# VH-VL binders against Epoxyqueuosine reductase QueH (queH): the designs that were tried, part 22

Target 1, 182 residues: Epoxyqueuosine reductase QueH (queH), of Dehalococcoides mccartyi (q3z8v0)
Amino acid sequence: MAPKLLLHGCCAHCTAYSFKYWQEQGFAVSVYWYNPNIHPFMEHQSRLEAMRKLSAEMGFELITEPSYHMAEYFKNVSANVDGRCRICFDMRLGQTAAYAAGHGYEYFSSSLFISPHQKHQDAVCSAEALAKETGVRFAYADLRKRYSDSRHITKPLDLYRQQYCGCVYSEYERFGKPNSPA
Short names: E, the ipSAE of ESMFold2; O, the ipSAE of OpenDDE; V2, 0.75 times the mean of E and O plus 0.25 times the DockQ between their complexes.

## First folded at step 16 (VH-VL; framework fv_indenebart)

Design u1 (from q5 with heavy chain I28T A31K; at its last look DockQ between E and O 0.03; V2 from the best seeds 0.00; counts 0 for: pae E 17.0 > 2, off the site)
Fold by OpenDDE, look of step 16:
Structure u1 (fold): chain C 182 residues (1-182), chain A 121 residues (1-121), chain B 115 residues (1-115)
Amino acid sequence: as target 1 above (182 residues)
Amino acid sequence: EVQLLESGGGLVQPGGSLRLSCAASGFTFSKYEMSWVRQAPGKGLEWVSSISSSGYTIYYADSVKGRFTISRDNSKNTLYLQMNSLRAEDTAVYYCARDRGFWSGYDFDYWGQGTTVTVSS
Amino acid sequence: QAVLTQPASLSASPGASASLTCTLRSGINVGTYRIYWYQQKPGSPPQYLLRYKSDSDKQQGSGVPSRFSGSKDASANAGILLISGLQSEDEADYYCMIWYSDAYVFGGGTKLTVL
């Protein structure tokens, strides 16, 4: 029987190839949605809707965490705004690993590892630490070179496309005037 | 192809008024911030004004505050600059520029050819 | 004192490297600001070249040759535009720009002559 892998999905466009990859590696893959970093709530919902459409198209099981945990995100980030990305990874991957551990998954991973726009090494460090903490094995692959392939899969699906990482800080960094403090 | 075409320049007396237009094409105009930048003869570039994609956020250079009004009509893909109380020092080529907006990380990534404004008695 | 100061002119030979400086006024830390660079040739509007705040926050304009790069000199409190392998077509006016105090501010521009 194929080992079960829980794949954290950060967005539909990153998840597409990531899912395909791990499935082709011989895993039984389910996708887990937990992104307390995506703001505002309507943006979170738009991206989730895109994920739902992808799930329907590609035929993977999508598990959505019932709790948004926005308040918890800001509580954690407020202590270190400059280090918010690592905190973000710890929350998202931590919840993924915890869910995996509680539901019989042998491995966990994330679509974060396909994005060239993410702090890749920080995310890896986060996942490795969480694997040790939870006892669930971390499945790692550097899929950054396949980022365009993932977008190619989703291109005909007319899915919502995000314009920033997700958090309000990244939104400000993307669309705000430069040199102004957040 | 992105195109910006300025119009409305001309010769005016000090204290007079002039309205510039910039016709945009080749991109989704309503998704971009737009700016006016001017250049006096033989001089450098001077930012004049910027307006957000929605028109809610507006900035002016101190040199034109209270005299110039930037606006836009997204249904017409047109940027405007109403210039009142014109002064000799306002003499310049006025460029329309596409600024950083919702769909671009560039600032002033495209410019028009400019329209000339001459203020002289 | 101007927010941004550029040398009026600079000359360099074909194939050589040219470093154009954009010095920020005292009290304004260059490390804090993203600096934008534009090229303008006679009779033409300016063209966007690149922006640089740090190595992790930089962007090259579309179609801009890789021989154009941005950096900073903290000791001089200046932004730097480096043009390597100078070509005759690089002869132009170059302007730096920042967003400062709710305004775009341009430097005075540097006329680059390729000898």
Scores: ipSAE 0.006, ipTM 0.559, lowest interface PAE 12.5, mean pLDDT 92
Fold by ESMFold2, look of step 16:
Structure u1 (fold): chain C 182 residues (1-182), chain A 121 residues (1-121), chain B 115 residues (1-115)
Amino acid sequence: as target 1 above (182 residues)
Amino acid sequence: EVQLLESGGGLVQPGGSLRLSCAASGFTFSKYEMSWVRQAPGKGLEWVSSISSSGYTIYYADSVKGRFTISRDNSKNTLYLQMNSLRAEDTAVYYCARDRGFWSGYDFDYWGQGTTVTVSS
Amino acid sequence: QAVLTQPASLSASPGASASLTCTLRSGINVGTYRIYWYQQKPGSPPQYLLRYKSDSDKQQGSGVPSRFSGSKDASANAGILLISGLQSEDEADYYCMIWYSDAYVFGGGTKLTVL
């Protein structure tokens, strides 16, 4: 009777080691895809296809939220673009915690906590608050020192390579010229 | 540099109450889970309770459920254990211990010196 | 029916090796657990020594000599603390610990005597 953990998968490259880690800690792990922060739609689909390939390779259950919810993302973020990452975490982790509560998962976590490119503390604070609100337990591990192990798992699979966090704001921040106003 | 200093122990009659404190320094207290572990005279280690970094998740040993309350004040870098309805078998040295943090998984990697609780009539 | 069982005592000579065992109750597989080890000298709090889950998931405590190492014996369903090159200062109580069923569980401890 392994306790059930629902793992939010932010991308395949972060999920590979995160899934392995939580499985090795004794959990029955399912991966949950809900990433309304990924734009444009074709980018979202490319990352989801990479996750589906990883699911087939590693043998984990992949649960996908049926709706993309891009419009909801922009509605929630547009008034506070500078603070968007906390809102984004609240959306993704909130849906994960809600699904866990409704489907018999004792725990939730996220592959966000392996990424060196995320606002780690904001994601932790979001998950901690959601655990209290939903009664589903938050399983936390700081896996940022293990990010290279996750890439080692995914490199032989030749998966689609993301080039920015996911949102058009982060795409501009990565590729926009420093001296050009947006 | 990590320092944990327990206080609040003493002699108390059965049915009495005590509140233990643990003052923390040398690390970012709010990023670590914290625990209480006790040791009865001449006996082994027994875990008592753990509390998550934000206080949102709390665990108790069955032997203390309903009688002990763990809490923390991150603004004061202090861990607490409120002990009510004390029994003779609660007599022990009580240690606070640093538990896993956001950046590490080293459970109980630092311990305080302990504070002694004696419950006798 | 203790979750973790340790022998109460063990004696070994200076310079020899001591192998301290921490056996999990039948029905609990040692392979999935991270085993933590602590040393306690008389009159002092416990001190963290090391943890071991696998050769790719292990860690030595800060300042802990390399003569302390962890391993597992899967056939005995046990975690192992090996202390090689025993010194008189290694005389202490040694506890193993795991996270099991929403609780931290310690073994009963082994008193190591270095003659």
Scores: ipSAE 0.006, ipTM 0.473, lowest interface PAE 17.0, mean pLDDT 88
ESMFold2 (binder alone), look of step 16: mean pLDDT 92; pTM 0.941

Design u2 (from q5 with heavy chain I28T A31Y; at its last look DockQ between E and O 0.66; V2 from the best seeds 0.00; counts 0 for: pae O 11.5 > 2)
Fold by ESMFold2, look of step 16:
Structure u2 (fold): chain C 182 residues (1-182), chain A 121 residues (1-121), chain B 115 residues (1-115)
Amino acid sequence: as target 1 above (182 residues)
Amino acid sequence: EVQLLESGGGLVQPGGSLRLSCAASGFTFSYYEMSWVRQAPGKGLEWVSSISSSGYTIYYADSVKGRFTISRDNSKNTLYLQMNSLRAEDTAVYYCARDRGFWSGYDFDYWGQGTTVTVSS
Amino acid sequence: QAVLTQPASLSASPGASASLTCTLRSGINVGTYRIYWYQQKPGSPPQYLLRYKSDSDKQQGSGVPSRFSGSKDASANAGILLISGLQSEDEADYYCMIWYSDAYVFGGGTKLTVL
């Protein structure tokens, strides 16, 4: 039987190739949506709708976390905004690993590992620690060189395209700082 | 077949340094976490350090933190342990062990024959 | 207080069964942990035997005879390695291990003598 892998989907544009990759490696892959880092709520909903469209197009199971957990995100992050990315990875990957442990998934991974715009090493360290703590295995592949392949899958689908990483801090960093592109 | 071969052990005075190596063959080294485990003469097993397959996550036993450094070179299929500020209680056989892997790995499923470190004045 | 405690020695007759215990420190619940077991024969490195968390989450090491099995005694807060049909070759030191608090932790080991 194909081992079950729970793939955290950070966005549709990162997930398309990541899903294909793990499916081709022989896993039975389900995609897990838990992104309390995406603000405001309407931006979260726009990105979730894009993921739902991708799920319909590619035929993968999409599992959504019923709680948005925005208040928990800010509680955990606001004391150290400059170091928030590791906390953010711990939250998203932690929920993914916990769901995997409770629902019969032997493996977990994330579409974060295809993104050229993420702190890759921090995300790997987070996932590796969570694998040891939960006993769910972390399936790692550095897919950053395949990001364009993911975009080639999603571009014809005309999905909602995000303009910043996801959180209001990253939105301000991109659009609000004196040296940011306008 | 899986093979792990430790080297670099020897006789060292307290405060000295040694570098242990573990040459791996018969498997895809970069897919596996690796660990060092030691055994003092006549005593039980003591875990020393672990390093993830990517090299990004490292753990140390409290007894060696700040003195020992684990590392790996995936291009050479080699695991290392740099041991500094050695003490008499570091005297042991040091084993290289294969830890969990990407596909069907098992925690410490293969062990080397060990290399002996003796720390004495 | 030691995280894992094993009796120092155990003796049993050929053909009998040996039940090796690995007791977790109070405050650490055995039910949550995967317990790994290793055999070390004189003059040799340790060898992996099996791991056990539950009947649905267990694994036998490659080439390890089925007469080796794992279980737990929740009331004693202990992992159990059962060796049935003891043979003279089973005479060895046996270690349990868990991942706890960012560390692998071994028990002190049990010397099994087959008389």
Scores: ipSAE 0.006, ipTM 0.589, lowest interface PAE 9.9, mean pLDDT 89
Fold by OpenDDE, look of step 16:
Structure u2 (fold): chain C 182 residues (1-182), chain A 121 residues (1-121), chain B 115 residues (1-115)
Amino acid sequence: as target 1 above (182 residues)
Amino acid sequence: EVQLLESGGGLVQPGGSLRLSCAASGFTFSYYEMSWVRQAPGKGLEWVSSISSSGYTIYYADSVKGRFTISRDNSKNTLYLQMNSLRAEDTAVYYCARDRGFWSGYDFDYWGQGTTVTVSS
Amino acid sequence: QAVLTQPASLSASPGASASLTCTLRSGINVGTYRIYWYQQKPGSPPQYLLRYKSDSDKQQGSGVPSRFSGSKDASANAGILLISGLQSEDEADYYCMIWYSDAYVFGGGTKLTVL
């Protein structure tokens, strides 16, 4: 029987090839949606809807965390806004690993590892640390070179496309005034 | 068969440097964290350093931090430990150990035979 | 105070059971940590025995006899390695280990003598 892998999905466009990749590596892959970093809530819902459409198209199981955990995110980030990305990774990957541990998954991974827009090393470090903490195996692959391939998979699909990383800070960085502090 | 073979040990004076190597075979080296553990004569085990499979994450014991550098070359299936500013208390058998972290639960499931490092005037 | 404390030595008769303790420092809850056990015989490198966090989270090393088992004593804040049906070949040093504060930490080791 194929080993079970829980794949954290940050967005549909990153998840498409990531799912395909791990499936081709011989894993039974389920996708886990937990993104307390995506704000505002309507943006979160738009991206989730995109993920649902992808799930239907590609035929993978999508597991959604019922809790948004927005308040917890801001509680954790407010004291260290500059370090928010690591906190973000710890929360998202932590929850993924915890869910994996509790539901019989042998491995966990994330679509974060395909995005060239993410702090890749920090995310890997987070995942590695969490693997040690939870005892769930971390499946790592640098898929950044396949980012375009993932987008090509989703291109024919009418999926919502995000314009910023997800958090309100990244939104401000994307659309706010230049050289203005967040 | 999993094999770990340490080399590079020897006699060195205090303040000197030494580079240990661990040649790995019988498994996919790049999938595993690797660690160094040492044992002073007649003493217990002491963890020295660990490096993740990707090399992105490195840990050191406080006793060697700033003096030792762990590294790996996955293309050569080799783990390294660069030891600088050696002290008498660094005298020990140094073991290379495979850490099944990413694949089997973060334990040292295989150990080399060790290489002896002696720091003495 | 050491993170992990082990008795320096323990003696038991062949066929008997031996319980090796690994006591965690005060303030560190044994229930939180996975404890790893290693066996080392003279002139040989250590060998992995087993790991134990809970009954639902434990693993036996390959080739390790079933008479080796892990458990915890919450009241003593200690991990326990139980060796039942002691054999002469079980005479060795035994080390416990945990991952703590971004470091692997070993206990001082227990020398088990089979009388």
Scores: ipSAE 0.000, ipTM 0.561, lowest interface PAE 11.5, mean pLDDT 92
ESMFold2 (binder alone), look of step 16: mean pLDDT 93; pTM 0.948

Design u3 (from q5 with heavy chain I28T S53Y; at its last look DockQ between E and O 0.74; V2 from the best seeds 0.00; counts 0 for: pae O 7.0 > 2)
Fold by OpenDDE, look of step 16:
Structure u3 (fold): chain C 182 residues (1-182), chain A 121 residues (1-121), chain B 115 residues (1-115)
Amino acid sequence: as target 1 above (182 residues)
Amino acid sequence: EVQLLESGGGLVQPGGSLRLSCAASGFTFSAYEMSWVRQAPGKGLEWVSSISYSGYTIYYADSVKGRFTISRDNSKNTLYLQMNSLRAEDTAVYYCARDRGFWSGYDFDYWGQGTTVTVSS
Amino acid sequence: QAVLTQPASLSASPGASASLTCTLRSGINVGTYRIYWYQQKPGSPPQYLLRYKSDSDKQQGSGVPSRFSGSKDASANAGILLISGLQSEDEADYYCMIWYSDAYVFGGGTKLTVL
């Protein structure tokens, strides 16, 4: 029997190839949606809808965390906005690892590791630490070179495409006034 | 057969430096975390430092932070421990240990024979 | 107070059972942590024995006899290494270990003497 891997999905466009990759590596992959970092809520829902469409298209099991945890996210990052990404990773990957541990998954991973727009090393550090804490195995692959391939998979699906990382801080960084502090 | 062979131990004066090496063989070195654990004469085991397979994550015991540096060269299947500002309390047998880590449960399943570090004036 | 506390020594007769305890400091719930156990004989490096978090999360080291088993005592907030059918070769130092606060932490070790 193939080992079970819980793949955290940050977005449909990152998840597509990530899912394919881990399947090809011999894992039974389920995708886990937990992204308290995505704001506002309607943006979160748009991206989730994209993920649902991808799930239907690619035929993977999508597990959605019922709780948004927006308030918790802001509570955690408000005191350290500059360090928000690591906190974000800890929350998202932490929840993923915890879910994995509680539901019989041998491994956890994330589509975050395909994005060239993410602090890759910080995400890895987060995952490694969480693996030690939870006892769930962390499956790592640097898929950044396959980012375009993932987008190629999703291109014909006409899925919602995000314009910023997800959090309101990243939105401001993307669309806000230059040289203005967040 | 998994093998870990430590080297670089010796006698050094307080404040001196020493570099330990651990040559690994018999397994995919880059697929494992690695750790150093030491044991002072007649004392128990003390974890020193750990490094992840990628080197992205490094941990140190408080007792060695700022003085010791763990590193690895996956191309050479070698783990290193650079020890600076050595103290008498650093005197110990230093073991290289394979940490199965994220692949199999974060335990030290294999240990080297150790290399002896003696810090004395 | 040390994160992990082990009795300095324990003696038992051949054929008997020995229970080695690894007590976690107050405030640290033993139920949360996976306990690792190592055996060290004189003049030798430590050897991995087993790990135990729960009955559903445990593993025996390769070549480690089944007479070695791990458990927990929640009331005592302790990990337990049980050695049944003690043999003379089991005389050694035994160390428990956990991952705690971004560090591996060892107990002080227990010297087991087989009388």
Scores: ipSAE 0.017, ipTM 0.587, lowest interface PAE 7.0, mean pLDDT 92
Fold by ESMFold2, look of step 16:
Structure u3 (fold): chain C 182 residues (1-182), chain A 121 residues (1-121), chain B 115 residues (1-115)
Amino acid sequence: as target 1 above (182 residues)
Amino acid sequence: EVQLLESGGGLVQPGGSLRLSCAASGFTFSAYEMSWVRQAPGKGLEWVSSISYSGYTIYYADSVKGRFTISRDNSKNTLYLQMNSLRAEDTAVYYCARDRGFWSGYDFDYWGQGTTVTVSS
Amino acid sequence: QAVLTQPASLSASPGASASLTCTLRSGINVGTYRIYWYQQKPGSPPQYLLRYKSDSDKQQGSGVPSRFSGSKDASANAGILLISGLQSEDEADYYCMIWYSDAYVFGGGTKLTVL
């Protein structure tokens, strides 16, 4: 019988190949949506709708956390905004590992590990610590060189395309810079 | 058959250094976290350090932090413990232990036979 | 105060049962921790016996007889290793262990004598 893996889906564009990869490794894979880091709420809904479309096209089970938990996100990051990315990983992966532990999943992972984000090591450290705390196994593969394979799957689907990492801090960092030409 | 073989123990003076090695075989070493656990003569078990399969996450016991360095070479299936600034209380048998893996295995489910470190002047 | 406390020794007769306790420090709830148990015979490394968090989250080590089992006593804030049908080869030191505060922590060990 195929071992069960709960895959945190950070976005549809990262999830497509990540799901395929773990399925090909012999897991029974379900995708878990919990992204309280995505603001404002309508941006969160646009990215979730893209994930729902991907789920319908690829035929995977999509499990959504019923609550958005925006207030909890800000409570956790407000004292340490410069270090927020690790806190963000701890929240998202922590909920994923906890759900896995409580629902008969032997393994968890995340589509974060295909992302070309520069915080790969912090996400790995977060997942490794959570695996020790929960006893659920962290299934790791460095899929960053496979992101183009994921886009090959999603590009024909014309899914919503995100413009910043997800949080209002990252939105400001991308769009709030001075625009002065020298 | 899982095998763990420690080496590098011996007699050293206080303030000295030793490097322990643990040769692993019979399992996919790179898929498992690894740990060092020590036992002073006639005493109980004391965890020393752990390193994740990726090498990104490392933990040390407070008693050794800043003096010991755990590392691994997945291409050689070998776990290491560099021990510096050794003290008499570091005298123990040092066990290499397999920790949890991402496919199978449980915390400290296999142990080596140990290598003895004696710190005495 | 020690995180885990085990009695130093315990004696029991062949064929009887032994209940080895691993008590967590006040303020640390036994219910949230996975408790690992190890057996060590003189001159040998420890051997993994089993782990227990709950009836739905437990595991028996490979080749470990079913007469070894884990449980918890919430009123005593303790993990329990039960050995039923004691045999002379069960005479050994027994250690409990948890992952707590970014560290593996062992109990002090219990020397089980089978008389």
Scores: ipSAE 0.064, ipTM 0.699, lowest interface PAE 5.9, mean pLDDT 90
ESMFold2 (binder alone), look of step 16: mean pLDDT 93; pTM 0.946

Design u6 (from q5 with heavy chain I28T A31K S50D F102Y; at its last look DockQ between E and O 0.33; V2 from the best seeds 0.00; counts 0 for: pae E 5.4 > 2)
Fold by OpenDDE, look of step 16:
Structure u6 (fold): chain C 182 residues (1-182), chain A 121 residues (1-121), chain B 115 residues (1-115)
Amino acid sequence: as target 1 above (182 residues)
Amino acid sequence: EVQLLESGGGLVQPGGSLRLSCAASGFTFSKYEMSWVRQAPGKGLEWVSDISSSGYTIYYADSVKGRFTISRDNSKNTLYLQMNSLRAEDTAVYYCARDRGYWSGYDFDYWGQGTTVTVSS
Amino acid sequence: QAVLTQPASLSASPGASASLTCTLRSGINVGTYRIYWYQQKPGSPPQYLLRYKSDSDKQQGSGVPSRFSGSKDASANAGILLISGLQSEDEADYYCMIWYSDAYVFGGGTKLTVL
């Protein structure tokens, strides 16, 4: 029997190739949606809808965390906005690993590892630490070179496309005044 | 047979530097995380540092951050610990340990015999 | 307060059972963490004994007798190393360990004396 892998999905466009990759590696892959970092709520819902459409198209199981955890996110990052990304990774990957551990998944991973726009090293560090903590194996692959391939998979699909990382701080950095601190 | 052999220990003055080595054999070195753990005379175990199989991810104990540097050469099956700005409290037997990590669930399943570091005036 | 606290010493008779405790600091739920146990005899490096997170997530070290087992006491917020049928060769220092806050953390160790 193929080992079960829980793949954290940050967005549909990153998840498409990530899912394909791990499936081709011989894993039974389910996708886990937990992104307390995506704001505002309507943006979160738009991206989730995109993920649902992708799930239907590619035929993978999508598991959605019922809790948004927005308040918890801001509670965690408010004291250290500059370090928010690591906190973000710890929350998202932490929840993924915890879910994996509780539901019989041998491995966990994330679509974060395909994005060239993410702090890749921090995300890897977070995942490795969580693997040690939870006992769930971390499946790592640097898929950044396949980022465009993932977008090509989703291109023919009418999926919402995000314009910033997800959090309100990244939104401000994207659309706010130049050289103005968040 | 898995073997870990530490070397490089010795007597050094406070503020001095020392480089420890751990030669690994009997297993695929490049597939395992490695750690340094030390034990002061008559005291308990203290984790010092950990390095992932590729060297991509590194962790340090707060007590050694900024002073110690862990590294590895997978082509030589060797783990290193560069210790700078040594203090008296760094006096200990230093063990290298294999962290099974990804393969077996993250534990120190093999330890070297240790090398003694003495920091004294 | 230390993340992990162990009694400094424990004594037990041959053939008896010894329970070594590893108490986690308040606010840290023992149920969340995998606890690793090590045995160290004088003049020797530590040896891995076992790990225990839950009954479904535990592992015995290679060559470690079955009389060594791990468990948890939720009420005490502690990991437990149980040594049944205590032998004279079990006299040693025992350390618990967890991964916490991006670091491996050891307990202070317990010296087990077999009387």
Scores: ipSAE 0.029, ipTM 0.635, lowest interface PAE 4.4, mean pLDDT 92
Fold by ESMFold2, look of step 16:
Formats: sequence, structure tokens, C-alpha cells
Structure u6 (fold): chain C 182 residues (1-182), chain A 121 residues (1-121), chain B 115 residues (1-115)
Amino acid sequence: as target 1 above (182 residues)
Amino acid sequence: EVQLLESGGGLVQPGGSLRLSCAASGFTFSKYEMSWVRQAPGKGLEWVSDISSSGYTIYYADSVKGRFTISRDNSKNTLYLQMNSLRAEDTAVYYCARDRGYWSGYDFDYWGQGTTVTVSS
Amino acid sequence: QAVLTQPASLSASPGASASLTCTLRSGINVGTYRIYWYQQKPGSPPQYLLRYKSDSDKQQGSGVPSRFSGSKDASANAGILLISGLQSEDEADYYCMIWYSDAYVFGGGTKLTVL
């Protein structure tokens, strides 16, 4: 029987090829939604709905964390906004690894590792530490060169397209900063 | 067949330096964490340092922090330990050990034969 | 105080069982840790035997006979390596290990003599 892998899905557009890749490697893959970093709540719901559409189209099991945990996100991040991305990875991947440990998944990974826009090294370091702590294996592949393949899968589906990484800090960084310094 | 072969040991005076190497074969080296573990003559095992498959995550025992540097070259299937400011208490057999991998393996499931470091004045 | 404590020696007869203990320091609960066990014979590197956290989270090393098994004694705060059906080739040093505070930590080792 195929080993079970729990794949954290950061968004539908990153998940499509990531899921295909791990399935092709011989894993029984389920996708796990836990993204307390996505604000406001309606943006979170729009991205979750896109993931539900992808799940229906590709036929993968989608497991959703019932709690949104927005307040916990801000509590953990507010003291170190400049370093928030590592904290954000620790939260999302930590919940994924914990769920995997408690539900018979031998492996976990994330669609974060296909994104050209993420702090890749920080995410890898976070997952490696969590694997050592929980005993669940971290299945790693650097898929950043395959992001266009993921978009090839999702583009015909006309899914909701996010305009910023997820948090209000990233929204401000993209849209709220003044033009050109001195 | 998994094989690990350490080299670079020898006799050195206190304050000196040595560089250990571990040549790996029989497995996909880039998918496994690697460790150095040492054993002083007549003594037990002491873990020295660990480096993740990616090289991004590194740990050191307190006894060697600031003096030893672990590294790896995945293109050459080789693990390294640069040992500086050597002390008499660093005298030991140094083992290269394979740690867990991304897909398989368990902590220290394969060990090399070791290379001997003697620090003596 | 050492993080892991093992008795220095243990003797047992061929065909009997030996129970090797690995006791964690006060304040460190054995229930939360994976306990790794290694065998070392004179002149040889250590060899991985098995890992134990719970009956649902354990693993036997490749080629390690089933007469080697792991368990825990919560009341003694200890990991246990049980060797049943002792054979003369089981005479060796045995080490336990855990991941603790960003480091691997070995016990001091137990010399098992088969008389």
C-alpha cells in the first residue's frame, strides 16, 4: 500500500502541480488547509473556495482545519513583524505535521516549495525542525522551476487569483507603500 | 550497499587544526541528514554535529561550538568536519553517521569505520 | 546530572532475558521521547538496533532479530531494551540516545556479558 503524505496547501495555484508531483512519486496524497496568515477573512474564504474547486477537479481529498486562528497568528507575529515569515511557516507547517502525526501520515510536505515568491530556505528549515520534533518525515523537493506547470493546470479552471501573499503586512507592502525613496 | 568512509585523522598538537572527510556511496546522499559522532579511547559515544540534507539546518554539541564547522558537498557525496583550536579532550575516533532522510532511513542507521584524531603535546 | 543514565554493566545467562534501562534525568519525561538503541562490539562501529516511542511509533533496524525489542517504564522514567533468548554474540556495549534541547544525547552505555 502507498505511503500516506499530508500536503499543506498554501493556495490552489501552488497546490495543483505539487499534488501531481507527489502522487507521481507514489504517495497517497491528501491536501491540508490551514492558513491563519490569510486576511481578511473574506480573502481566506475566496482562496479556500478556489482550493475546493481544485479538489473537485483533480479528485484529491481536502482536509480543512476547522479553526481559522487569526488571533493566534497576530499574537505570534506582532513582536517581530520583520521576521514574521519564519513564524508563519512554523504555524502552518507545525499544524500540518501535528495533524499528520495524529492521523497516520508517514510524510508531510507543502505547496510552499513550488512558490518562487516564498522564503524557500526558511520554509525548508522550519519543516526540517518539525520533522525531527514530530517524527513525521518531511518529503522535500524543490519545485520552484515547475510553477508554470501548476499554472497550466489551474488557468483553465478560472480560479480566484490572489493579489498578495496572504497577510495584511504583505498587502500593505505591495499596495500601500509610497513610491520611490529619496 | 550503504558505505561511509572517513579520512583525515591523525596526530596534531593542541591548538592545531584538522579537516575530516566522509565519502558516501550506495544511497542518494543529498536526501539524508548526516552527523559526526566521536568516541574517546575507552569511553562512550558523544554526538558532535548534524547537518540537514539541504545544508540549511546545522546543530553542534556545546563542547565544539565555535571550534568545529560541519559542511557537505552534495555534488561530491562528501561530508566534512573542519576542526580548529583542537584540545586534548578532542582525542577520539570520529564516526560519520547517516541520519534520517526525506524518504527513508532512521537516526544513525549506518556508521563508517571511523578515523582517529589524536591531540597530544 | 546526566540527561541519560545507563547501568555500567549487566550479566545474564545464555537463553535468558536481559532488560537494559535508560533513565532520563528528573524533569525530562520519557513518554515524549523517541529512544534509540545501538549495539557496539569491540573494534567495531556502533550498529543501529531499534527506535521506540510507543507501540504505535516504533521501528526495528534492518536485519535486527525480533528478540530485540523496545519499551518504556513510565514509573521509572526509563526506556527499556529487552533482549530475549540471549546468545553469546549479544555480548556487547549498548547505548541509548535521544534528541534533547537541539542535540543528540547518548547514555553512558551498558556492557552486557553473557555467561
Scores: ipSAE 0.197, ipTM 0.730, lowest interface PAE 5.4, mean pLDDT 91
ESMFold2 (binder alone), look of step 16: mean pLDDT 92; pTM 0.939

